# Designs tried in a protein design chat: VH-VL binders against o60147. Part 372

Target 1, 175 residues: o60147
Amino acid sequence: MLEKNKYLYIFRHIQTNQVLLSQGNVLKKTALFQLPYPLQKPVAPNGMRPAKLRKDHWVPLLKVEFPNESMFQSVFMQLLNYRKYRSVQPLTSDLLKLPIPVRRRKIMRQEVPNTIADLADILNKEKFPENSVRLQLSDKSDSEYADWPPSVQIDSEEIKLSRGFREKTTVDEAR
Key: E = the ipSAE of ESMFold2; O = the ipSAE of OpenDDE; V2 = 0.75 times the mean of E and O plus 0.25 times the DockQ between their complexes.

## First folded at step 19 (VH-VL)

Design km1 (framework fv_dargistotug; at its last look DockQ between E and O 0.03; V2 from the best seeds 0.00; counts 0 for: pae E 10.4 > 2, placed apart)
Fold by ESMFold2, look of step 19:
Structure km1 (fold): chain C 175 residues (1-175), chain A 118 residues (1-118), chain B 106 residues (1-106)
Amino acid sequence: as target 1 above (175 residues)
Amino acid sequence: QVQLVQSGSELKKPGASVKVSCKASGYTFRSYGMNWVRQAPGQGLEWMGWINTYSGEPTYAQGFTGRFVFSLDTSVSTAYLQISSLKAEDTAVYYCARGPYLSYFDYWGQGTLVTVSS
Amino acid sequence: DIQLTQSPSFLSASVGDRVTITCRASQDIDSYLAWYQQKPGKAPKLLIYDASRLESGVPSRFSGSGSGTEFTLTISSLQPEDFATYYCQQDYEYPTFGGGTKVEIK
């Protein structure tokens, strides 16, 4: 009887504000491949990829609940496409004038607002039923980066987890 | 450089309590989680839970939510394990172990043997 | 909880042998697996994290592999100091340990 719900988990790096997208509430090691390696060319927009995944450096940014996997897959792939397209765009002349470390930091600091705006843009273009998509944020003021469609119900409660999206499982509570 | 030094072994009677200390040095105490691991004589390792050294919030594994209390004194970079209403089956070596939050454990204390006997 | 099953529980080997130890998880844990060495009377020592990454100061004869539900620890040429008990540990969710594999002298 119960329909399969699917969740999109978005993480933020506590220091760099880089963003990782996840299908699960635990980041897989391969999630780091979403981050580009530094190129040897000064024009590259890529940020730094950490050598290993430190789970304690990635905190919740937001969580989205979809009523089914098809809706989730569509939105998830579009978000990855938006991120890819940004990564290959030429740098502006203003950015090219900055020292490489400063330029990379400025680019990385835009990942949070850009990802939230991209999510909202995708959801505005989809024809999802009213209130069918639930959005929960770690900081409710981050919803100000975008205009949300009627399909989105923004949760009044913020995510309270300090690291990752995991809390005690229902199996543990039953035992 | 990184060192976790635990308090000495304890011999206790059933019904008593014990408080094991774990003093950390050589690193930024609040940058790593502190875990407690139990090993009964001749047995394997059992994760008891951890304490978030930044927030002070403890998390207990199933079966460790009653008589076991984790706490911190950040002014002296020390974590504590308190066990109340000691039972004979609490006889074990208790380790503190640090690591990235909710991750593997890269440094361990030397262990504290707690023996509970009549 | 995620159960980790180590195989074998006991292994008899000689210096110079190639030793493999298996850890099987009750569910997919990606690469969130660590290996520890424990000698009698001593605390465990981290050898491998993230399934295959060697901890600083650990000899290169140790290696780890696997992902998902099946993982191996390999010692390419067993040395006298390697006779110990080995534990796997997952950190996909709240940590759990395998039952251990004791490696002793044949």
Scores: ipSAE 0.008, ipTM 0.557, lowest interface PAE 10.4, mean pLDDT 84
Fold by OpenDDE, look of step 19:
Structure km1 (fold): chain C 175 residues (1-175), chain A 118 residues (1-118), chain B 106 residues (1-106)
Amino acid sequence: as target 1 above (175 residues)
Amino acid sequence: QVQLVQSGSELKKPGASVKVSCKASGYTFRSYGMNWVRQAPGQGLEWMGWINTYSGEPTYAQGFTGRFVFSLDTSVSTAYLQISSLKAEDTAVYYCARGPYLSYFDYWGQGTLVTVSS
Amino acid sequence: DIQLTQSPSFLSASVGDRVTITCRASQDIDSYLAWYQQKPGKAPKLLIYDASRLESGVPSRFSGSGSGTEFTLTISSLQPEDFATYYCQQDYEYPTFGGGTKVEIK
């Protein structure tokens, strides 16, 4: 039986640290639609959505391999919606004390750790089999942003994807 | 097994409203988006938009804003398409189709014919 | 929006023939293209996704190739049940379909 996509890729913007979820190792334009703010110039300023996808502006954050497509899809949808939910939550008192530009920058800087924490939380709730989920990070230290359940096996090797582009390998991922 | 079952054919007059249902089974409803695709008689396929089955947030394609409304009843794993102020040009078969987030469509309903005639 | 142009619009063939359908995208969509088969009065059926991946249950005589702006669906040996209309669909941006290719009996 052929298995469909079971790989989650997460990318971060090199300037804004915004995060995009991807079902493949090559970013689609639709990934930009995950950003909550309207299209404005300049490109992706402080929570804005760029008009065009500049793949070279996005670097891989992590790759997750799930046991099957169903589990992948479930986690993907949850992760997507966790971020949306967070974006509409009231700002903390500490953030409100900051000037708007500083506040925006701080919020964007929190996207990476928040996304990692969200992923860990979702996986904790899903209670997948032990060591059934494989996690690869571009920076191993990023794994410290969360406590991972027994279902997650963190690879010792870091991911080697090139900035939003498909890496040419002998065996390509499903997507 | 995955299955999408749509409501039956509809005959409406111009100006009326119609609501098409799409009941999903055989998988976790909130794990896949639900898309709607229109096909006028003898014509090709048109993506109308999709609804996030987890959050309930709809997204409509250009040309399908205003009179078209996507909705859910998650308690019965059902998606709905409502068309108001029907026009003759709305005569078509409407499909619901499961798919990963804004991707391809791996399972389809059997389609619902909506005929708008005076 | 991304436009997909299929060619030919109509194709007459015989059982056993090798059939090739082309889909051209108005811009680079990497490998984010799917192929569907539709028979009269029936819903479309997914055949190929991600340009070249065969959907489960689809006969191996179907294959997809291409990347960027040019894609091809190939039926290595046409069977009686393969006479239908075929559509390409891109998911690089918001989904759009090609105009379709009707494969008829010669």
Scores: ipSAE 0.866, ipTM 0.939, lowest interface PAE 0.5, mean pLDDT 91
ESMFold2 (binder alone), look of step 19: mean pLDDT 94; pTM 0.959

Design km10 (framework fv_dargistotug; at its last look DockQ between E and O 0.63; V2 from the best seeds 0.74)
Fold by OpenDDE, look of step 19:
Structure km10 (fold): chain C 175 residues (1-175), chain A 118 residues (1-118), chain B 106 residues (1-106)
Amino acid sequence: as target 1 above (175 residues)
Amino acid sequence: QVQLVQSGSELKKPGASVKVSCKASGYTFRSYGMNWVRQAPGQGLEWMGWINTYSGEPTYAQGFTGRFVFSLDTSVSTAYLQISSLKAEDTAVYYCARGPYLSHFDYWGQGTLVTVSS
Amino acid sequence: DIQLTQSPSFLSASVGDRVTITCRASQDISSYLAWYQQKPGKAPKLLIYDASRLESGVPSRFSGSGSGTEFTLTISSLQPEDFATYYCQQDYEYPTFGGGTKVEIK
């Protein structure tokens, strides 16, 4: 009996540090639609939305395993909403002091810590059972961007996913 | 159990408007996107677009912009499809379908037949 | 948009037959393909998602395989209730459907 999708994958762009959420361990083209700035040109740099998905430009940030699909879907939708909400918030005074190009770059660089913080916040509010959510990071130090609730168990091993692609393992992970 | 119940069949004249409802139950409404799929008589399935049930943001497929509007009433877990300036070619069965974010569709409404005839 | 081409468009078979339906994508969609069954006057029913994952409640005689651009739906032993139209659907990009395959009784 196959289980429904209970895995969240988050990818980071190698240059811009933009973040994409994925329901599978292989990025879909539709993931690009999560990016807030759908401009025609240029590509990914400076917060632009690339026209094509270059999977090799995206590296895994973290993987989250939830107890079931329902919990996963709830967190996924909320995470999307958090990002959207943040994108429309007024800029801080510190950011406003910076030239526009520098400001944009700084905002993009904050997507990784912001996404991790968002995830932790959502999980804190959801109050899932203790140790029911398994978090695996590509860099363990990234876990320091947030305080995690008791529901989250941080894996001692780092993820080994390929750029934009699923890890080649003997057992294919459930989507 | 998950269930999507749509409003009844509609008979409209060209130029009129129609609003189809899709009431969801048995799950957290905002946790899954709601998709709309059209099927003309004797034809295949066409994805019209979807609405983010959490944010309320709609996305329309090519060919379904302008006259088609997705909306929500989250207080009653209901999604709506409104078609304005109806044309004869709009005659079709319209389905609402639950799905993960821009993915497959695991639960479907029973469909709503919209007939446009002079 | 990604085009999905199903083959055959029509298939005549008998109860007990092994039935195979093919879906070809115009580009690589990894494993992001679903299969649906639709009977006349009824809504489509999800059978397979992510190319090979069987939806809950679907009989084990249904199976999906493939990746990239070539996918297959297989019914190991056709039952009377399996006469219907079958659609493939990709979700690598914005969702699109194949043209459908009608499985008729021989």
Scores: ipSAE 0.858, ipTM 0.933, lowest interface PAE 0.5, mean pLDDT 91
Fold by ESMFold2, look of step 20:
Structure km10 (fold): chain C 175 residues (1-175), chain A 118 residues (1-118), chain B 106 residues (1-106)
Amino acid sequence: as target 1 above (175 residues)
Amino acid sequence: QVQLVQSGSELKKPGASVKVSCKASGYTFRSYGMNWVRQAPGQGLEWMGWINTYSGEPTYAQGFTGRFVFSLDTSVSTAYLQISSLKAEDTAVYYCARGPYLSHFDYWGQGTLVTVSS
Amino acid sequence: DIQLTQSPSFLSASVGDRVTITCRASQDISSYLAWYQQKPGKAPKLLIYDASRLESGVPSRFSGSGSGTEFTLTISSLQPEDFATYYCQQDYEYPTFGGGTKVEIK
């Protein structure tokens, strides 16, 4: 089991704060399909989904190490479904009063806290061994969006935004 | 341990339909995507699309959006491929293959030969 | 749609030979490439994923390398059971397969 992927990588967009879930430390082009297609009356260009993947626009939000690949896959598929579920829920009356561009920006701003809360909700419901799930954040204060189960150990060291997920800071010495 | 067992070969006439089953066992069915791959006689592999086993939402590759339908019965951990209005060009082996979300395919069914002939 | 070009299409080799198969992508796909082995009448079998990661139970004589647009599968010492057709597959975008390389007995 040690040779299979057991890491969840979550990225945020530097301008919109939208979120992408990833199975690897480099985003695939298909990750963009996690973002909603334009609404019935989109402005332009593609509403809430960028036309192409700009890797320099996406920075680390958090990284999670699971005990094994099977547990990782279970959480990954559930997170994808949580995002879809939120996208089809009725909007609040406060949001519906806003012009469409303002409403979209307000909804996108919630993706970071919502994704973190959803991750914690899934982990609270799952039966994982104590301290078996390792969580590392780019901003440690983001852990405050949720209450974490005993299975989660939050790493004291933040992910450095300028390097992304690709390698640890210690390997940066050769560059 | 992980197994994908497909239904048996089919011999059909043009215009008929066929439904291929793929029964999964040995893993959490809703945690891995189910893909369908076609291989015509003497030809290479062609990804037809996949179904999200958690949500039931299918995605079809270009060229497979019409007569091809993916579905699930999660109560028996089974995925289905239905092909309607069969054409001679549909003669192929059809594989189910599981994998991580839109990724590589680590386990494959044994394949189902569908032959379409007058 | 990402095109994968395999070369050669056919490769004649003897037991014990070192065999190298290449796969070129029409776009940068990072390391998101897998290799499969298929014997006649059988389903494909995963050998390598993420360009260089060996699948569990696959012999160590198989190795993968490459990144970006050019990738190789190497069999360090060909065995009788390795005569098969080999396919590459990318998963950076919706999956596509290479055209295959048939490894034949010389």
Scores: ipSAE 0.717, ipTM 0.871, lowest interface PAE 1.4, mean pLDDT 88
ESMFold2, look of step 19: ipSAE 0.705; ipTM 0.856
ESMFold2 (binder alone), look of step 19: mean pLDDT 94; pTM 0.954
ESMFold2 (binder alone), look of step 20: mean pLDDT 94; pTM 0.956
OpenDDE, look of step 20: ipSAE 0.844; ipTM 0.929

Design km11 (framework fv_dargistotug; at its last look DockQ between E and O 0.72; V2 from the best seeds 0.75)
Fold by OpenDDE, look of step 19:
Structure km11 (fold): chain C 175 residues (1-175), chain A 118 residues (1-118), chain B 106 residues (1-106)
Amino acid sequence: as target 1 above (175 residues)
Amino acid sequence: QVQLVQSGSELKKPGASVKVSCKASGYTFRSYGMNWVRQAPGQGLEWMGWINTYSGEPTYAQGFTGRFVFSLDTSVSTAYLQISSLKAEDTAVYYCARAPYLSYFDYWGQGTLVTVSS
Amino acid sequence: DIQLTQSPSFLSASVGDRVTITCRASQDISSYLAWYQQKPGKAPKLLIYDASRLESGVPSRFSGSGSGTEFTLTISSLQPEDFATYYCQQDYEYPTFGGGTKVEIK
């Protein structure tokens, strides 16, 4: 039986460190809709949504393999929700002390560690079977942004980076 | 097994409102988006938009803003489509369809015929 | 919006025939294309997703191919139950459908 997608790809913007979630190893234009800010000038990194998907501006951050599609979809939806929730939360006192442009940059730079932490938190709550979730990172040090539950097996091999999509050197079962 | 069951056919007059329901079962409701697709008589399929079943946030396609409202009752795993100020051109079969986040539609409701006639 | 153009709009064929339907996208959508079958009075049924992945329960006589802007649905040997209307759908952008291809009995 052919299994449907059970792979999560997370991409980061090379300049702003904004994060996009992807169900496939090639970014879709709809991924831009995850960004919380409307289309305005100037475009990112000033907290704006770009009009077009520049695939060359995005690099893979991590890949997660789940036991099945249902578990993947659940985690995917929760990750979106975590990010949305965070975006509407009051700013911390430390951030409020910063000039607006600096504050915006600081917030955007935190998206990568926050997303990783969110993922770990979600997986901790889901209580998946031990070693049932496979995590590959572009930078192994990024795994230090969170405490991972026993369900997560961190791959010793880093993912190979390709802008806008994962390199085709490895066969993926996902989209 | 995954199943989407929609409410029955509706006959309305112009200017009236209609609310179509779509009850989901056999899967985790909040894990998949719910989409609405319109099909006028003898015409093709038209995506109307979708609602994020986890957050409740709706997104409407161009041409389906204003009079069209997506909503949820997560306690009964049901999605709703409300159309207000009905027009004759709203006569169509309306489908709810499950999809992984903004992707393909793997399960469909049986459709609800809405007829708008004076 | 991404436009999908299906060809032909109508196709007459006989049982046992090899049938090919084409879907052209107005821009590169990678492999983010699905195919559906719809019979009169029924909801569409997913046949193929991600251009070439066969949905569970769908007969193996159905296959999808293509990437970028050109896609094809193939029925290797048309069966009586395959007379229907077929739609392509892209999910690279917000979903859009092709105009449909009605496969009729010759």
Scores: ipSAE 0.855, ipTM 0.928, lowest interface PAE 0.5, mean pLDDT 92
Fold by ESMFold2, look of step 19:
Structure km11 (fold): chain C 175 residues (1-175), chain A 118 residues (1-118), chain B 106 residues (1-106)
Amino acid sequence: as target 1 above (175 residues)
Amino acid sequence: QVQLVQSGSELKKPGASVKVSCKASGYTFRSYGMNWVRQAPGQGLEWMGWINTYSGEPTYAQGFTGRFVFSLDTSVSTAYLQISSLKAEDTAVYYCARAPYLSYFDYWGQGTLVTVSS
Amino acid sequence: DIQLTQSPSFLSASVGDRVTITCRASQDISSYLAWYQQKPGKAPKLLIYDASRLESGVPSRFSGSGSGTEFTLTISSLQPEDFATYYCQQDYEYPTFGGGTKVEIK
């Protein structure tokens, strides 16, 4: 009788373009654990984890509505694993040539396109009914980072940032 | 129907090891995290950590980083808690609990009493 | 880490009474709080998640409210089977539990 969560929320950092995955529209402190701690090894990602969660630094990137909670959980866990896999891959020779601060910024800038591509890859592999997954983006051009399966319906309206005390119309309300 | 069935109670001597199993059924095992919670006799609940059932990566709460090991056998949808070098203060009921990623615990095993005494 | 303080630690009440248990967090946890019931010799059972959402199969006499740092669990009409210990738990950070509230029926 009670509805369990079936929504994926992905946030982007306003300055670094790092990405956080969320089960709710308010980030938990544990979301920061998705970001790698700085590693001094030359073959590891040079991401940074902020000391505290500054909720005003994280804005919506995209929102996904799944048919049910089980499907959401399956995709969410897979997406977390994709991010971990990428975080432990050896750095390329081109990246290693860069000064560490520049290298870190370039790696962090890849998180948005990489996360979107990984999401699409997972959705292409899953057995979801056609048009059963609703995707809404803050910037529709970001959909161009991936080829989407028939199961995905991309909302023509972009996510509007929540300001003050009110959010703009959601996909469900727009119907 | 979601079900978590744990192995039976254990009586151990100090210095021994124990391995508690938690077999899951009724849901996609790799889609939900598995948490371990300790309850000493007459005491409250204490989170020990969790294991990501998709990747197999464990996370241990502060104070549980040494003698406690979480593991999985995803082929039989089973999580394990191993405690080495048992001490008297390890006497407790140990629960496995299913959760969405780092969330509330919606289903619990029946608990496994581990008693450590000479 | 986030400390949860439950009050009262212990209460006695009669069948039919309205019972309120509070849980205070040491910092803002939004609505990321759950309530559990544990009867003697049994595993905890989820009652409320996300501060106010009732878990399936839980009687409607149970309700939760609050956000930020102060939360309540209410039993609108206490029944004999509600004798138990109740725990709050936050999942804003790595989980922590309150100390529990033991409810006895007179």
Scores: ipSAE 0.653, ipTM 0.839, lowest interface PAE 1.6, mean pLDDT 87
ESMFold2 (binder alone), look of step 19: mean pLDDT 93; pTM 0.950

Design km12 (framework fv_dargistotug; at its last look DockQ between E and O 0.74; V2 from the best seeds 0.75)
Fold by OpenDDE, look of step 19:
Structure km12 (fold): chain C 175 residues (1-175), chain A 118 residues (1-118), chain B 106 residues (1-106)
Amino acid sequence: as target 1 above (175 residues)
Amino acid sequence: QVQLVQSGSELKKPGASVKVSCKASGYTFRSYGMNWVRQAPGQGLEWMGWINTYSGEPRYAQGFTGRFVFSLDTSVSTAYLQISSLKAEDTAVYYCARGPYLSYFDYWGQGTLVTVSS
Amino acid sequence: DIQLTQSPSFLSASVGDRVTITCRASQDISSYLAWYQQKPGKAPKLLIYDASRLESGVPSRFSGSGSGTEFTLTISSLQPEDFATYYCQQDYEYPTFGGGTKVEIK
């Protein structure tokens, strides 16, 4: 019997560094609905939601393997909540000093480190068993954005996924 | 074990309102979204939308905006569907269904028949 | 919205038969397709998710295959309890269902 999905994939946009959470290694169109800003033109930057999913514009950031599906779902929902909560928080004084276009770009560029930090925070609170969560990064240096709990083991091998698509060269699951 | 229990059948007149409940148990309520699916008599399944059980944010399918409202009472792990200004065309069985974020539906309520008749 | 077309709409078969139901998507949905079984007066039951993954507790005579725009549900040997209506459902975009396939006794 196959286990249900226990893998979290996170992608980032190559231009805006916006972040999408994915339950599979192939991005769904519904992933765009995670973006907090309404649909506007042009597509990028300034935190706009694109009308169409251009899978080639999204690159893998990290992959997380959880002990089971329930734990994965819990963390996934919490990550969505953290992002939404952050988006409605008052801007810092430093950001307010910047012109609006520059401010927007700055906020968007913080999505990657913020998401990684959120993940670490959630995992710290969940208190999963030691070494029960496996983290793979496309860039190992990204792990430095957070302090990881003992439940997380960081793989020495980087993830190998194509832009927004399932990698066929390695054994990987759709979800 | 995961279980979704819905409220009983409803008989309403046109113009009235109805509120269907869906109580969840056997899992962490906020870890899975709750979907609503409609099935008119003798017809197929229609996804009405879903509600984020963590944030409370609802998303409605096209054709199910305005008169349809999703809500939660997380203290009792219950999701609600309210339909206002009922029409005869609203006569159907309404299902709540658990699922991962905007994905498939792995557990279903038993359904609630709503009959709208003058 | 993504349209799902099931074929056939009706299928007559006998116990022991191999049954195949197809679901065609109006666009590429990768492997984001599920199959459900519904009996009269009952809620749908998940059989297959992600095109080919068998839901826990579902008999092994059920299998799903396909990717992109063409998908298939197969019952290797039809049992008496398998006479029901079957639906495909995509979750690449907002969920939509196929029109259903009613499997009846021949």
Scores: ipSAE 0.862, ipTM 0.939, lowest interface PAE 0.5, mean pLDDT 91
Fold by ESMFold2, look of step 19:
Formats: sequence, structure tokens, C-alpha cells
Structure km12 (fold): chain C 175 residues (1-175), chain A 118 residues (1-118), chain B 106 residues (1-106)
Amino acid sequence: as target 1 above (175 residues)
Amino acid sequence: QVQLVQSGSELKKPGASVKVSCKASGYTFRSYGMNWVRQAPGQGLEWMGWINTYSGEPRYAQGFTGRFVFSLDTSVSTAYLQISSLKAEDTAVYYCARGPYLSYFDYWGQGTLVTVSS
Amino acid sequence: DIQLTQSPSFLSASVGDRVTITCRASQDISSYLAWYQQKPGKAPKLLIYDASRLESGVPSRFSGSGSGTEFTLTISSLQPEDFATYYCQQDYEYPTFGGGTKVEIK
């Protein structure tokens, strides 16, 4: 029996540190819809949506192997919702004092730590078996943005993919 | 097992409205998106749009942003398509279809024929 | 919108024949293509996703190949139950469907 996707791929923009969630190791153009328009919602500008998907601008941040597709889909939809929720929240007074370009940069810089924390929060609330969720990072120090539940096994090997090149990406098969 | 069961055929006059239901079972409703696909008589398939079953946020294809409304009742795992101000050209079979976020459609409802005639 | 062009629009073949259907995309869609079978009066049924992955419960005589802009659905040995219309669909962007290929058993 063929196995549907159970891998979450998270990408980081090389310049802005914006984050995209992906169901595959190659980004779809629809992934860009995760980024809010900066000028359409004056109370919640979380960054700019690029007009084009520049695949050479997006590099791996982390990947997660779940026990099955249903668990992956549940976590993926929750992460999308966390990002939407943040995009509509009122900004702090300190942020509102900043010029719009500077404000956008500060918000975008928080996407990596915020996404990692959100993932860990969801995994801490879910009741996954011990060591059933395998996490692999491009930079292992990024695991320090969150406290991980016993269900998560952090892979000792970092992701070793070419920066800005997505022609050849390996995906671990289920065991 | 995964099933999508749609409401029965509808015969309507121009200017009326219709609400098609799609009841899901056999999976976690909020983990997969719900799509609506139209097929006019003798024609191909046309994607109408999608609703995020976790947040309830709809997205409509071009040409479906006015009279067409997607909604949910998550307490009964049901998605709805409402069409207002029906026109003769709305005569078609309307399918609901489940899938991963903005992806392929792995399970389909049986279809609901909506006929609009004077 | 990404346009998908299927060829041929109509195909007549005998039981046991090898059948190929092509789908060409107006731009590079990587491997984000699916194939569906639709019989008269029935809902479409997913056959292939991600260009080449066979959906569970689909007979192994169905296969998909291609990437980028050119994709093929192959039926290695046509069976009487394969009389249907076949559609390709991309999910690189908002989904769009090809125009369909009607397969008749001769």
C-alpha cells in the first residue's frame, strides 16, 4: 500500500527570515498565500507577499516526520491557523511607533522563533507516543526556541541541502 | 471509511436560492480542506473554490466571488454551498471534494444536480 | 491561471491495448499534477497524484509520469471497465482541470 505524505517541510527566506510551511520538499506557489499583504490590514502587517515564488530564495529550516498522514494534516492545519491568528492581532505600541518598513522587518524576524514555538506548543498539547515525531533542523541551535515534548526526537544530523537550490532534495521514507 | 454525502437534486426557478450540503464522515473533518467543483451538462470540471475547515475561511475561484457562499457546520462535519439569484447557466452538477490544503481531491461526494428553469 | 491541455480529446481502443493520454501545462508545475477517472453519471475518482503516485485501491495498470510541463497517464492493458473520461488537474497554484479525454472501448 502506498503511503501519503507525513512530512512537514518548513522553509526560511534567505533575506527576510519569513517562513513558509510546505507539504512537500518543493514549494508550491500557493504557499505564498501564507504571507499577509502588508498594506491591506493596517493593524496587522506581518510582512510582504512576494509577487513571485523565487525558489532560490527559500532554504530549509526544518522538517518533521509524523507517524501518519492524519497526524501531519492536523498539525499542518493548526500551524496555518496560528499564523493567520497572528496576522490579525493588534500590534504593540512600540511597533506602531516605528516607520512601516522597519516595523515589517521586526515582525518578519520573529517568524522563525514564533513558528518553532507554535510547532512545539501544538506537539505539547497533542498526545503523540514517545519518540514518534522526528525533527530535523538545518541549524540545531534553533531547537532552543522551544521546549519539546517527549514525543519529539531531535535528529543529530542537520539538513545538508544546497542553499538556494531545490533541484535535488531527498525525502526520508517511513520505516 | 471516508464518505462525503451530498443533499438531493434541486429544481429551482431563476432568482431563487439553493443550499447544497456535503456531510463528511470517516476522518477528522478539520484536517482536510473542502472544495466545490462544478460540471455543467456535457462539460468538463471547474473548480469553484475551497474552504479552510479549521478556520472557516473561504477562497473563491475567479467568477465565483459574488453569488456563491461556502460555509461550515463543524458540529455535524458538514460543508455548504449556497447559490443566490440563480440563473439558467447555474444548471450543473455540484460536487464537494476533500483534499490536503489546496491540493488534489482524494474523495468526492456523489454530486448534486441543480436545475434552473423558467 | 495555469492552462492544462489534454490530448487527444477522444480515444478509441480495444481491450488489452496500451493507452496513453498527455497533459501539457502552460508553465512549470513541478510534479504537482493529478489524474482522475469519471464514468457517466458518477463523481470523478482520483487515480494518480503528484504526477506518478498511485492512489490506494487503483489497479496497477494505471501509471503516471512527467514533470515540469509535460505529463502522461498510461493504461498498460485496457479493460472494459476503463471506459470513462480522464481529467488532469494541477495543484501548483489554485487548482485547474484539463479539458478531458474520452476513452471508448472498441
Scores: ipSAE 0.639, ipTM 0.846, lowest interface PAE 1.8, mean pLDDT 87
ESMFold2 (binder alone), look of step 19: mean pLDDT 94; pTM 0.957

